# Designs tried in a protein design chat: VHH binders against IgGFc-binding protein (FCGBP). Part 4

Target 1, 184 residues: IgGFc-binding protein (FCGBP), of Homo sapiens (Human) (q9y6r7r2070to2253)
Amino acid sequence: AECQAWGDPHYVTLDGHRFNFQGTCEYLLSAPCHGPPLGAENFTVTVANEHRGSQAVSYTRSVTLQIYNHSLTLSARWPRKLQVDGVFVTLPFQLDSLLHAHLSGADVVVTTTSGLSLAFDGDSFVRLRVPAAYAGSLCGLCGNYNQDPADDLKAVGGKPAGWQVGGAQGCGECVSKPCPSPCT

## First folded at step 19 (VHH; from q24 with G104D)

Design s4
Fold by ESMFold2, fold request of step 20:
Structure s4 (fold): chain B 184 residues (1-184), chain A 118 residues (1-118)
Amino acid sequence: as target 1 above (184 residues)
Amino acid sequence: EVQLLESGGGEVQPGGSLRLSCAASGFRFDWYAINWYRQAPGKQREWVSTITSEGKTYYAESVKGRFTISRDNAKNTLYLQMSSLRAEDTAVYYCARDLREYYDTKYWGQGTLVTVKP
């Protein structure tokens, strides 16, 4: 199944639930809630979002995959590039037989032997593909992966902001009034 | 390949009306909020209005009730209907998807001048 975030932003969960959410913090996109299923690799995917002029909406600025004791980050600040543990690497990148990263047009695509695939176009479009072995075990904006779109935000009371895991002071959704721009 | 082309500016008397248009190409128009900004002589660029990809509208307090933003996703076109214009509305008006300084691609146009006579 594939979870997506795009635009200002729109989200589609692993279960097909669609929602919009304009937070500007760091959020859990997907991770096993209580450790991975037997034989599956643990992982964490987080996104960091930002305003881009207007305070009414946000966009995905960066995506970080934590897997195999490594941190892989894709970002709009440096399109078509990959940081591994905070250091830029040459693409295509190979981590033993565990993980491969390559360019596909505007996307940096990371694929793992555990079956995960993460792509980011360096602008706003994130795609996360998760194998069926993780079904029923996941938390985050991408939902719980139980084939029922209706309950994907239940763990946070229907409020996507409940998946916040970080962010600068004063981050958050601004929907009822103009907010200060971070620049002029 | 990204283009945003504003049109519809001109001179008008106080209390008059103008309709601005912005033709967009080179990106998925229907994925993004689109904005109007303006820059008066001697001032920094300021936000005027936003319409989200879902059609929600937002306005700066100084233009609320006088300006109406709209979009036609089939034509990749953004509009600003301006009414009850004042001398303080004199500015170059810009259509923009975003204003990122750190990004290679510019998602804003060259602007169209609106002059409201004193």
Scores: ipSAE 0.677, ipTM 0.845, lowest interface PAE 1.3, mean pLDDT 88
Fold by OpenDDE, last read:
Structure s4 (fold): chain B 184 residues (1-184), chain A 118 residues (1-118)
Amino acid sequence: as target 1 above (184 residues)
Amino acid sequence: EVQLLESGGGEVQPGGSLRLSCAASGFRFDWYAINWYRQAPGKQREWVSTITSEGKTYYAESVKGRFTISRDNAKNTLYLQMSSLRAEDTAVYYCARDLREYYDTKYWGQGTLVTVKP
């Protein structure tokens, strides 16, 4: 299944639930909440959102995949580039036989041999594909992947801001009007 | 490449009306909020209005009730209908998809001049 985020920003979960969320902090996009399924890799995907000229909306600034004891970061601040553990690497990039990253049009695409795939166009479009093996084991903005879109945000009481995992000081606060709705 | 091009500026008398347009290209226009900014001579750039991808509108206090922001996604065009214009509305008006510290003016146009004078 695939989870997507685009624009200011619209989300579609792995189960197909659609919502808008104008947060400006760092949020969990997807991870096994209670450990990965047997034989599956543990991973964490986070997004950092920011304002871009208006406090009414936000956009994805960066997306980070933590896997195999490495951190892979894609960012709108450096389109078509990849940082691994904070260092820019040449694309295409290969991490042993487990993971590879390449350019595809505007996208940097990171794929694991196990079927996990993360793509970012360097602007606002994030795509996360997750193998079926993780069904029912995930949490975050992308939902729990249990084939029920109605409960995708239940763990955070229907408020995506509940998935905040970090952010700069003052993130999530509205300094001056207009302020965004927490969820639409 | 993201491109925004403003038009419709000109001279108008106080109390008059003017409609600005902004033609967008190089990105999914319908995905993004678009903003109007303006900069008067010798003054700092100021925010005027925003319309989200979903059509929600926001306005600076100085233009509320007088300006109307709208968009036509089919035409990739942003509009600013200005009415009851005042001398203090004189400025170069810019449309901007976003303003980021690391790109500055990359995602906005060259501006169109609006002059309000008798």
Scores: ipSAE 0.836, ipTM 0.910, lowest interface PAE 0.6, mean pLDDT 93
Fold by OpenDDE, last read:
Structure s4 (fold): chain B 184 residues (1-184), chain A 118 residues (1-118)
Amino acid sequence: as target 1 above (184 residues)
Amino acid sequence: EVQLLESGGGEVQPGGSLRLSCAASGFRFDWYAINWYRQAPGKQREWVSTITSEGKTYYAESVKGRFTISRDNAKNTLYLQMSSLRAEDTAVYYCARDLREYYDTKYWGQGTLVTVKP
């Protein structure tokens, strides 16, 4: 299944639930909340959102995949580039036999041999594909992957901001108008 | 290539009306909020209005009730309908998607001049 985020920002979960969320902090996009299924790798994907032209909306600034004891970061601040553990690497990039990263059009695409795939266009479009093995084991903005879109945000009481995992000082605050509308 | 191009500026008398347009290309226009900014002579850039991808609108207090922002996604065009214009509305008007300095400056237009004078 695939989870997507785009624009200011629209989300579609792994189960197909659609919502908008104008947060400006760092949020959990997807992870096995209670540990990965047997035989599956643990991973964490987070997004960092920010204002770009108005305080009324936000956009994804960066997306980070933590896997195999490494941190892979894609960012709108450096389109078409990849940082591994804070260091820019040459694309295509190979991490042993487990992970590969390459350019595809505007996208940097990171894929594992197990079928996990993360893509970012360097602007606002994030795509996360996860193998079926993770069904029912995930949490975050992308939902729980249990084939029920109605409960995808239940763990945070229907408020996506509940998935905040970090952010710069003052993130989420509206100091000057306009302020973002609540999520819908 | 991302492009924004403003048009519709000109000279008007106080109390008059003017409609600005901003033609966008090179990105998914319907995904993004677009903003109007203006810069008067000798002054700093000032936020004017924002319309989100969902059509929600926001206005600076100085233009609220007089200006109307709108968009036509089918035409990839942003509009600013200005009414009851005042001398202090004189400025170069810009449409912009991204304002952060570390982002590509192509998300700004070149601006269109609006002059309000008797």
Scores: ipSAE 0.834, ipTM 0.909, lowest interface PAE 0.6, mean pLDDT 93
Fold by ESMFold2, look of step 19:
Structure s4 (fold): chain B 184 residues (1-184), chain A 118 residues (1-118)
Amino acid sequence: as target 1 above (184 residues)
Amino acid sequence: EVQLLESGGGEVQPGGSLRLSCAASGFRFDWYAINWYRQAPGKQREWVSTITSEGKTYYAESVKGRFTISRDNAKNTLYLQMSSLRAEDTAVYYCARDLREYYDTKYWGQGTLVTVKP
C-alpha cells in the first residue's frame, strides 16, 4: 500500500483515508508501534514541515527514513540529493544488500530488500510504500494499515498534530495563528 | 520551467477597482496555495492574501472586505479583485507560490504595478 503527502499538504493514508493538515513541526509519518512483525525490518519515517511565506499552509520540507541504524534524509533544501547520517552521498547509492537509492526524474527514491519504498520530489511530494507484512502494526500520519480508513487517526483523537515527534518549542502553534519567529 | 506572470496593474482613482491576474505554469497549480504579496516604495514586501489548493481564503487585516482572492484551477490562473482602493494600496503586486529566494527555482512573478492616484 502507499501513503502520500503532497501540496499544502494533502495526505492519503495506507488505508485510503484522506485529510489535510498544516502543522509546521516534525511528525511521525509511519513506524511500527511496538516493534516490527517477525522477519520485518524496524523503521521510522518522519516528516518536517515548513511555511513558505504564507502562514496559512505548510509544505513538506524534508523526510527522514531511519532503518538499519542509519538515517536517510531527502529535502526540498537540496533537491535530487540524499544525506546518509548527515553526509551527502553520490546517487545511485547502495548500502550493501540492504537498500538502494536512485534518481527517477525529480524524485530521490529509496528502496529496501523488503519492498519498503520512499520517494520525495524535492518540493512537497512524499510517497511511502509499505509491504503487506506490516499490516496492522503501524502508527503515524499514514495510519495503522488495517484496510479501514475510518480509524486511522483514532489513536490521536482525530487530530493529526498528535503525531508530532519533534520541532522547536511553539512550532505547532503557527498552524492557523501567528507564531513566534523564527519557529525554533 | 516555473512561470508566474502578473497582469492587470495600472493607475486608478481612490475608491476605484482593479482586477489582477496571474498565469501560472511549470508546477501542479492545483496542489498548492497561491498568494498575493505587495511591495510599496521603500518598504518591505508584505503578505496580502492566500488561497489554498482547496479554495480557503485568507487576507491581511489591511485589505479585508476590499480585496477578494480567487483561482481557476482549470486555467492555472490566480486573481485578485481589488475595490475601495486607497493611496496606501499603491505597490508592486506579486503572485507567488512561495518566497524561498535561496533555491534554484523561483516561485514568484515579476510583479505588476498598481498606482492609486493621490
Scores: ipSAE 0.685, ipTM 0.842, lowest interface PAE 1.2, mean pLDDT 87
Fold by ESMFold2, last read:
Structure s4 (fold): chain B 184 residues (1-184), chain A 118 residues (1-118)
Amino acid sequence: as target 1 above (184 residues)
Amino acid sequence: EVQLLESGGGEVQPGGSLRLSCAASGFRFDWYAINWYRQAPGKQREWVSTITSEGKTYYAESVKGRFTISRDNAKNTLYLQMSSLRAEDTAVYYCARDLREYYDTKYWGQGTLVTVKP
């Protein structure tokens, strides 16, 4: 299944639930909430969002995959580049037999031997593909992967901001005026 | 090639109306909020209005009730209907997707001048 974030932003979960959310903090996109299924690799995917002029909307600035005790980050601040554990690497990149990263047009694409695929176009478009072995195990903005789109935000009471895992002080708050309507 | 091309500016009497247009190309227009900004002589650029990809609209307090933003996704075109114009609305008006400075690609146009007589 594939979870996406694009534009200002729109999200579609692993279960096909669509929603919009304009938070500007760091959020959990997907992770196994109670540990991975037997035989599956643990991972965490987070996004950091930003305004880009208008305070009415936000955009995905960066996405980070934690897997195999490494951290891989893709960002709109450096399109077509990859940081591994905080340092830039040459693309194509290979981490032993565990994962591969390469350029595909505007996208940096990371694929893992565990079957995960993460792509970011250096602008706003995140795609996360998760293999079926993780079904029913996941949480975050991408939902719980149970083939029922209606319950994908239930764990946070229908409020995507409940998936915040970081961000600067005051992120997601309306601390200046005039405020867009969603801030109040 | 990303392009944002504004048109429809001109000189108008106080209380008059103008309609600005912005033709966009080189990106997925229907994915993004599109904005109007303006810059008066000697002033910093200020936000005027936003329309989101789903059509929700937002306005600066200084223009609320007088300006109407709209979009036609089939034509990749953004509009600003300006009514009850005042001298303080005199500015170059810019169409923009975003204002990122760290990006080689610019998602804003060259602007169209609106002059409202005193």
Scores: ipSAE 0.651, ipTM 0.832, lowest interface PAE 1.4, mean pLDDT 88
Fold by OpenDDE, look of step 19:
Structure s4 (fold): chain B 184 residues (1-184), chain A 118 residues (1-118)
Amino acid sequence: as target 1 above (184 residues)
Amino acid sequence: EVQLLESGGGEVQPGGSLRLSCAASGFRFDWYAINWYRQAPGKQREWVSTITSEGKTYYAESVKGRFTISRDNAKNTLYLQMSSLRAEDTAVYYCARDLREYYDTKYWGQGTLVTVKP
């Protein structure tokens, strides 16, 4: 199944639930909540969102995959680039026989041999593909992957902000009206 | 490549109206919020209005009730209907998709001049 985020920002979960969320912090996109299924790799995908010209909306600034004791980061600050453990690497990139990263059009695509795939276009479009083995074991903005879109955000009471895992001081949603004016 | 092109500027008397347009290309227009900014001579750039991809609108206090932002996704075009124009509205008006601290103005248009004077 595939989870997507795009624009300012729209999300579609692994189960097909659609929602919009304008937070500007760092949020869990997907991970096994209670450990990976037997035989499956543990992983964590997080997104960091930012304002771009308005306090009313946000966009994905970066997406980070933690897997195999490494951190892989894709960022809108550096389109078509990949950082591994904080260091820019040459694409295509190979991590042993486990993980491959390459350019595909505007996208940097990171794919594991087990079937996990993360793509970012360096602007706003994030795609996360997760193998079926993780069914029912996941949490985050991409949902729990249990074939029921209605309960995808249930773990956070229907509020995506509940998946915050980090962020700069003052990050969050502009929920009060009027929203602050954008910085010039 | 992202491109934005403003049009519709000109000279108008106080109390008059103008409609600005911004033609966008090179990206999924319907995915993004689009903003209007303006810069008066000798002054700093200021935010004017924003419309989200979902059609939610926001305005600076100085233009509320007088300006209306809208979009036509089928035409990849942003609009700013300006009414009850004042001398202090004189500025170059810019449409912008992004404003990022680590980027230049490549996500901005070249601007269109609006002059309000008797």
Scores: ipSAE 0.836, ipTM 0.906, lowest interface PAE 0.6, mean pLDDT 93

## First folded at step 21 (VHH; from s4 with R28K K56R)

Design u3
Fold by ESMFold2, fold request of step 24:
Structure u3 (fold): chain B 184 residues (1-184), chain A 118 residues (1-118)
Amino acid sequence: as target 1 above (184 residues)
Amino acid sequence: EVQLLESGGGEVQPGGSLRLSCAASGFKFDWYAINWYRQAPGKQREWVSTITSEGRTYYAESVKGRFTISRDNAKNTLYLQMSSLRAEDTAVYYCARDLREYYDTKYWGQGTLVTVKP
């Protein structure tokens, strides 16, 4: 299944639930809630969002995949580039037999032996594919992956901001009016 | 190539009306909020209005009730209907998707001048 974030921003979960959310902090996009299913690799995907002039909306600035004890970051601040553990690497990039990263048009695409695929276009468009082995085990903005879109935000009471995992002090505050709605 | 082209500026008497247009190309217009900014001589650029991809509208307090932002996603066009114009509205008006300085692509236009006569 594939979870997406795009634009100002729109989200579609692994279960097909669509929502909008204009937070400006760091959020959990997807991770196993209590460790991965037996035989599956643990991972964490987070997004960091930003305003880009107007205070009314935000956009995905960067996406970080933590897997195999490494951290891979894609960012709008350096399109078409990849940092691994905070250091720029040459694309295409190969980490042993564990993962591969390459350019596809505007996207940096990371694929893993565990079956994950992450793409970011260096602007706002994130795509995360997660294999079926993780079904029912996931938390984050991408939902719980149980094929029921109606419950994907239940763990945070319908409030996507409940998936905040970081951000600079004051990141959720509105500096000047207008301020974004948390949800549509 | 990303392009944002403003039009519709000109001279107008106090209390008059103008309609600005912005033709956008080179990006998925219906994914993004689009904005109007303005810059008067000797002043910093000022946010005027935002319309989100879903059509929610937001206005600076100085223009609320007098300006209306709208969009036509089929034509990739943004509009600003300005009414009850005042001398303080004299400025170059810019259409912009975003104002990032760390991004190599320019997501704002060259502007269109609006002059409200004294």
Scores: ipSAE 0.677, ipTM 0.841, lowest interface PAE 1.3, mean pLDDT 88
Fold by OpenDDE, look of step 21:
Structure u3 (fold): chain B 184 residues (1-184), chain A 118 residues (1-118)
Amino acid sequence: as target 1 above (184 residues)
Amino acid sequence: EVQLLESGGGEVQPGGSLRLSCAASGFKFDWYAINWYRQAPGKQREWVSTITSEGRTYYAESVKGRFTISRDNAKNTLYLQMSSLRAEDTAVYYCARDLREYYDTKYWGQGTLVTVKP
């Protein structure tokens, strides 16, 4: 299944639940909630959002995949580039036989041999594909992947901001009016 | 490549009306909020109005009740209807998808001049 985020920003979970969320901090996009299923790799995907000229909306600034004891970061601040453990690498990039990253049009695409795929266009469009093996074991903005879109945000009481895992100082605060609702 | 092109500027008397347009291309127009900014002579650029991808509108206090922002996604066009214009509204008006401190102005138009004078 695939989870997507685009624009200012719209989300569609792995189970197909759609919602808008204008948070400006760092949020969990997807991870196993209580450890990965047997035989599956552990991973964490986070997104950092920011304003771009108006407090009315936010956009994805960066997306980070943590896997195999490495951190892979894609960012709108450096389109078509990849940082591994804070260092820019040449694309295409290969991490042993486990992970591959390459350019596809505007997208940097990171794929694992296990079937996990993360893509970012360097602007606002994030795509996360997760293997079926993780069904029912995930949490974050992308939902729990249990084939029920109605409960995807239940763990945070229906408020996506509940998935905040970090952010710059002052994130989420209203600096100047107007400051609309963070969720629509 | 993202492109924004403003039009509709000109001279108008105080109390008059003017309608600005912004033609957009090179991106998914309906995904993004679009903004109007303006810069008066000798002043810093200031935010004027925003319309989100969902059609929600926001205005600077100085233009509330006088300006109306709208969009036509089918035409990839942003509008700013200005009424009850004042001398202090004189400025170059820009449409912008993004304002990023770490980027250049590639997400902005070239601007259109609005002059309010007797």
Scores: ipSAE 0.836, ipTM 0.908, lowest interface PAE 0.6, mean pLDDT 93
Fold by OpenDDE, fold request of step 24:
Structure u3 (fold): chain B 184 residues (1-184), chain A 118 residues (1-118)
Amino acid sequence: as target 1 above (184 residues)
Amino acid sequence: EVQLLESGGGEVQPGGSLRLSCAASGFKFDWYAINWYRQAPGKQREWVSTITSEGRTYYAESVKGRFTISRDNAKNTLYLQMSSLRAEDTAVYYCARDLREYYDTKYWGQGTLVTVKP
């Protein structure tokens, strides 16, 4: 299954639930909530959102994959580049036999041997593909992956802001007009 | 390559109306909020209006009730209908997809001049 985020910003969960969310902090996109299934890798994907010219909307600034004790970051601040553990690496990039990263058009694509894949176009389009083995074990903006789109945001009471995991001081606050509309 | 091209500027009398257009290309227009900014002579550039990808509209207090932002996704075009124009509306008007603190204004157009005078 695949989760997507694009534009200002639209989300479609792994189960197909669609919603818009104009947060400006750092949010959990996807992770095993209570540990990975047996035999599956643990991972965490987070997104950091920002304003771009208007406080009415936000966009994905960066996306980070934590896996195999490494941090892989893609960012609109450095399109077509990959930072591993805070250091830029040459693409294509190989992490042992477990993970590969390469350029595909505008996208940097990070793929594990197990089938996890993260792509970012360096602008606003994030795609996260997750193996079926994680079914029912995930949480975050991408939902719980239990084949029921109706309960994807239930864990946070239907409010995507509940998945905030970080952000700069004052993030999420509307300092000056215009302010973002509520999640729709 | 992202391109934005403003048009429709000109000279009008106070109380008059003018419609600006912004032709966009090089990106998925319907994904993005689009903004109007303006810069008057000797003043800093200021935000005028925003329309989100979902069609929600926002306006600066100085133009509320007089300006209307709209978009035609089929034509990849942004509009700004201006009415009840005032001398203080005189400025170069810019169409902008986004403004990032770490980038130049590469997502902006070249601007179109609006002059309001008798």
Scores: ipSAE 0.829, ipTM 0.907, lowest interface PAE 0.6, mean pLDDT 93
Fold by ESMFold2, fold request of step 24:
Structure u3 (fold): chain B 184 residues (1-184), chain A 118 residues (1-118)
Amino acid sequence: as target 1 above (184 residues)
Amino acid sequence: EVQLLESGGGEVQPGGSLRLSCAASGFKFDWYAINWYRQAPGKQREWVSTITSEGRTYYAESVKGRFTISRDNAKNTLYLQMSSLRAEDTAVYYCARDLREYYDTKYWGQGTLVTVKP
């Protein structure tokens, strides 16, 4: 299944639920929040969002995959590049026999042998593919992966801001007039 | 190649009206909010209005009730209908997708001049 974020931003979850959300903090996109299924790899994917002039909308600035005790970050601030543990690496990149990253057009694509795939186009378009083995175990903006789009935001009461995991103090708040409604 | 081309500026008497247009190309227009900014002589560039990809509109307090932003996604075109114009509305008006300083691609136009006579 594939979760996407694009534009100002639009989201579609692993279960096909579509929503829009203009927060500017760091958010959980997907993780096995109560631990991975038996035999599956643990991972965390987070996004950091930003304004790009207008206070009315936001955009995905960066996305980070944490897996195997490493952090892999893709960012609009350095398109077509990858940081591993905060250090730029040469693409294509190989982490042992378990994970590799390469360029595909505008995208940096990170894949694992287990079938996780993360792509970011260096602008706003994030794609996350997750194997079926994780069904029912995931949480975050991408939903719980249970084939029911109606419950994907239930854990946060229908409020995507509930998936905030970081960001500067006061992020996600409208700090000045004219503050568009809705500011978040 | 990304392009945003503004048109429709000119001279107008106080209380008059103008309609600005912005033709966009080189990106997925219907994915993004599009904005109007303006810069008066000797002043900083200021935000005027935003229309989101889904059509929600937002206005600076100084133009609220006088300006109307709209878009035609089939024509990749952004509009600003200005009415009840005042001398303080004199500025170069820019359309922009975003104002990222750190990005090589520029998502803003060269602007169109609106002059409201005293």
Scores: ipSAE 0.664, ipTM 0.843, lowest interface PAE 1.3, mean pLDDT 88
Fold by OpenDDE, fold request of step 24:
Structure u3 (fold): chain B 184 residues (1-184), chain A 118 residues (1-118)
Amino acid sequence: as target 1 above (184 residues)
Amino acid sequence: EVQLLESGGGEVQPGGSLRLSCAASGFKFDWYAINWYRQAPGKQREWVSTITSEGRTYYAESVKGRFTISRDNAKNTLYLQMSSLRAEDTAVYYCARDLREYYDTKYWGQGTLVTVKP
């Protein structure tokens, strides 16, 4: 299944639930929060969102995949580039037999041998593909992957902000006063 | 490459109306919020209005009730309908998507001049 985020920003979970979320912090996109299934690799995908000229909306600034004791970061601040453990690497990039990263049009695509795939176009479009083996074991903005879109945000009470895992001081949603303009 | 091109500026009398356009290219227009900014002579640039990808609109207090922001996704075009124009509305008007550097002109269009005078 595939989870997507695009624009200012729209999300579609692994189970197909659609929602919008304009937070400006760092959020968990997907991970096996209670441990990976037997035989499956542990992983964490996080997104960092930011304003780009209006406080009314946010956009994905960066996406980070943590896997195999490595950190892989894609960012709108450096389109078509990849950082591994904080260091820019040449594409295509190969991490032993574990994962491969390459350019596909505007996208940097990271694929693991286990079937995970992360793509970012360097602007706002994030795609995360997850193998079926993780069904029912995931959490984050991409949902729990249990084939029921209605409960994808249940773990956070229906509020995507509940998946915040970091961010600068003062980050968050502009939902009420006091907020920088524009805001509702 | 993101490109935005403003048009529709000109001279108008106080109380008059004017409609600005912004032609966008180089990105998925319907995914993004677009903004209007303006800079008056000798003044700093200021935010005027925003329309989100979903069509939500926001306005600076100084233009509320007089300006209307809208978009046509089929034409990749942003609009600003200005009415009841005042002398203090005189400025160069810019449309912008990303303002990583808020006052760096490389992220803005070239702008269109609006002059309000008798």
Scores: ipSAE 0.829, ipTM 0.903, lowest interface PAE 0.6, mean pLDDT 93
Fold by ESMFold2, fold request of step 24:
Structure u3 (fold): chain B 184 residues (1-184), chain A 118 residues (1-118)
Amino acid sequence: as target 1 above (184 residues)
Amino acid sequence: EVQLLESGGGEVQPGGSLRLSCAASGFKFDWYAINWYRQAPGKQREWVSTITSEGRTYYAESVKGRFTISRDNAKNTLYLQMSSLRAEDTAVYYCARDLREYYDTKYWGQGTLVTVKP
């Protein structure tokens, strides 16, 4: 299944639920909240969002995958590049037999042997594909992956801002009108 | 090749109306909020209005009730209907997807001049 964030932003969860959310903090996109299923690798994907002129909307500025005790970051601030543990690497990049990263058009694409795939176009478009082994174990903006789109935001009471995991002081507040509204 | 081309500017009497257009190309127009900004000589650029990709609209307090933003995603075109124009609305009006300075691609136009006569 594939979770996407694009544009100003739109989200579609692993279960097909669509919503919009204009927060400007760092948010959990997906992780196994109670540990991964037996035999599956643990991971965390977070996004950091920003305004780009208008206060009414936001955009994905960067996405970070934590896996195999490494941190891989893709960002609009440096398109078509990858940082691993804070250091730029050459693409294509190989981490042992565990993980490969390469360019595909505008995208940096990270794939793992366990079937995770993360892509970011250096602008706003994030795609996260997870294998079926994670069904029922995930949380974050991408939902819980239980094939029921109706409950994907239930853990945060229908409020995507509940998935905030970081961000600068004052992120998410409205400085002037108009302010972003919660997804409905 | 990203382009945003504003048109429809001109001179108008106080209280008059004018319709601006912005033709966009080179990006997925229907994915993004599109904005109008304006800049009078010697002043800072001012946000005027936003329409989101889903059609929600937002306005600066100075133009609320007088300006209407709209979009036609089939034509990749943004509009600004301006009415009850005042001298303080005189400015170059820009359409923009975003104003990122750290990004090489520019998502804003050259602008179209609106002059409201005294």
Scores: ipSAE 0.686, ipTM 0.849, lowest interface PAE 1.3, mean pLDDT 88

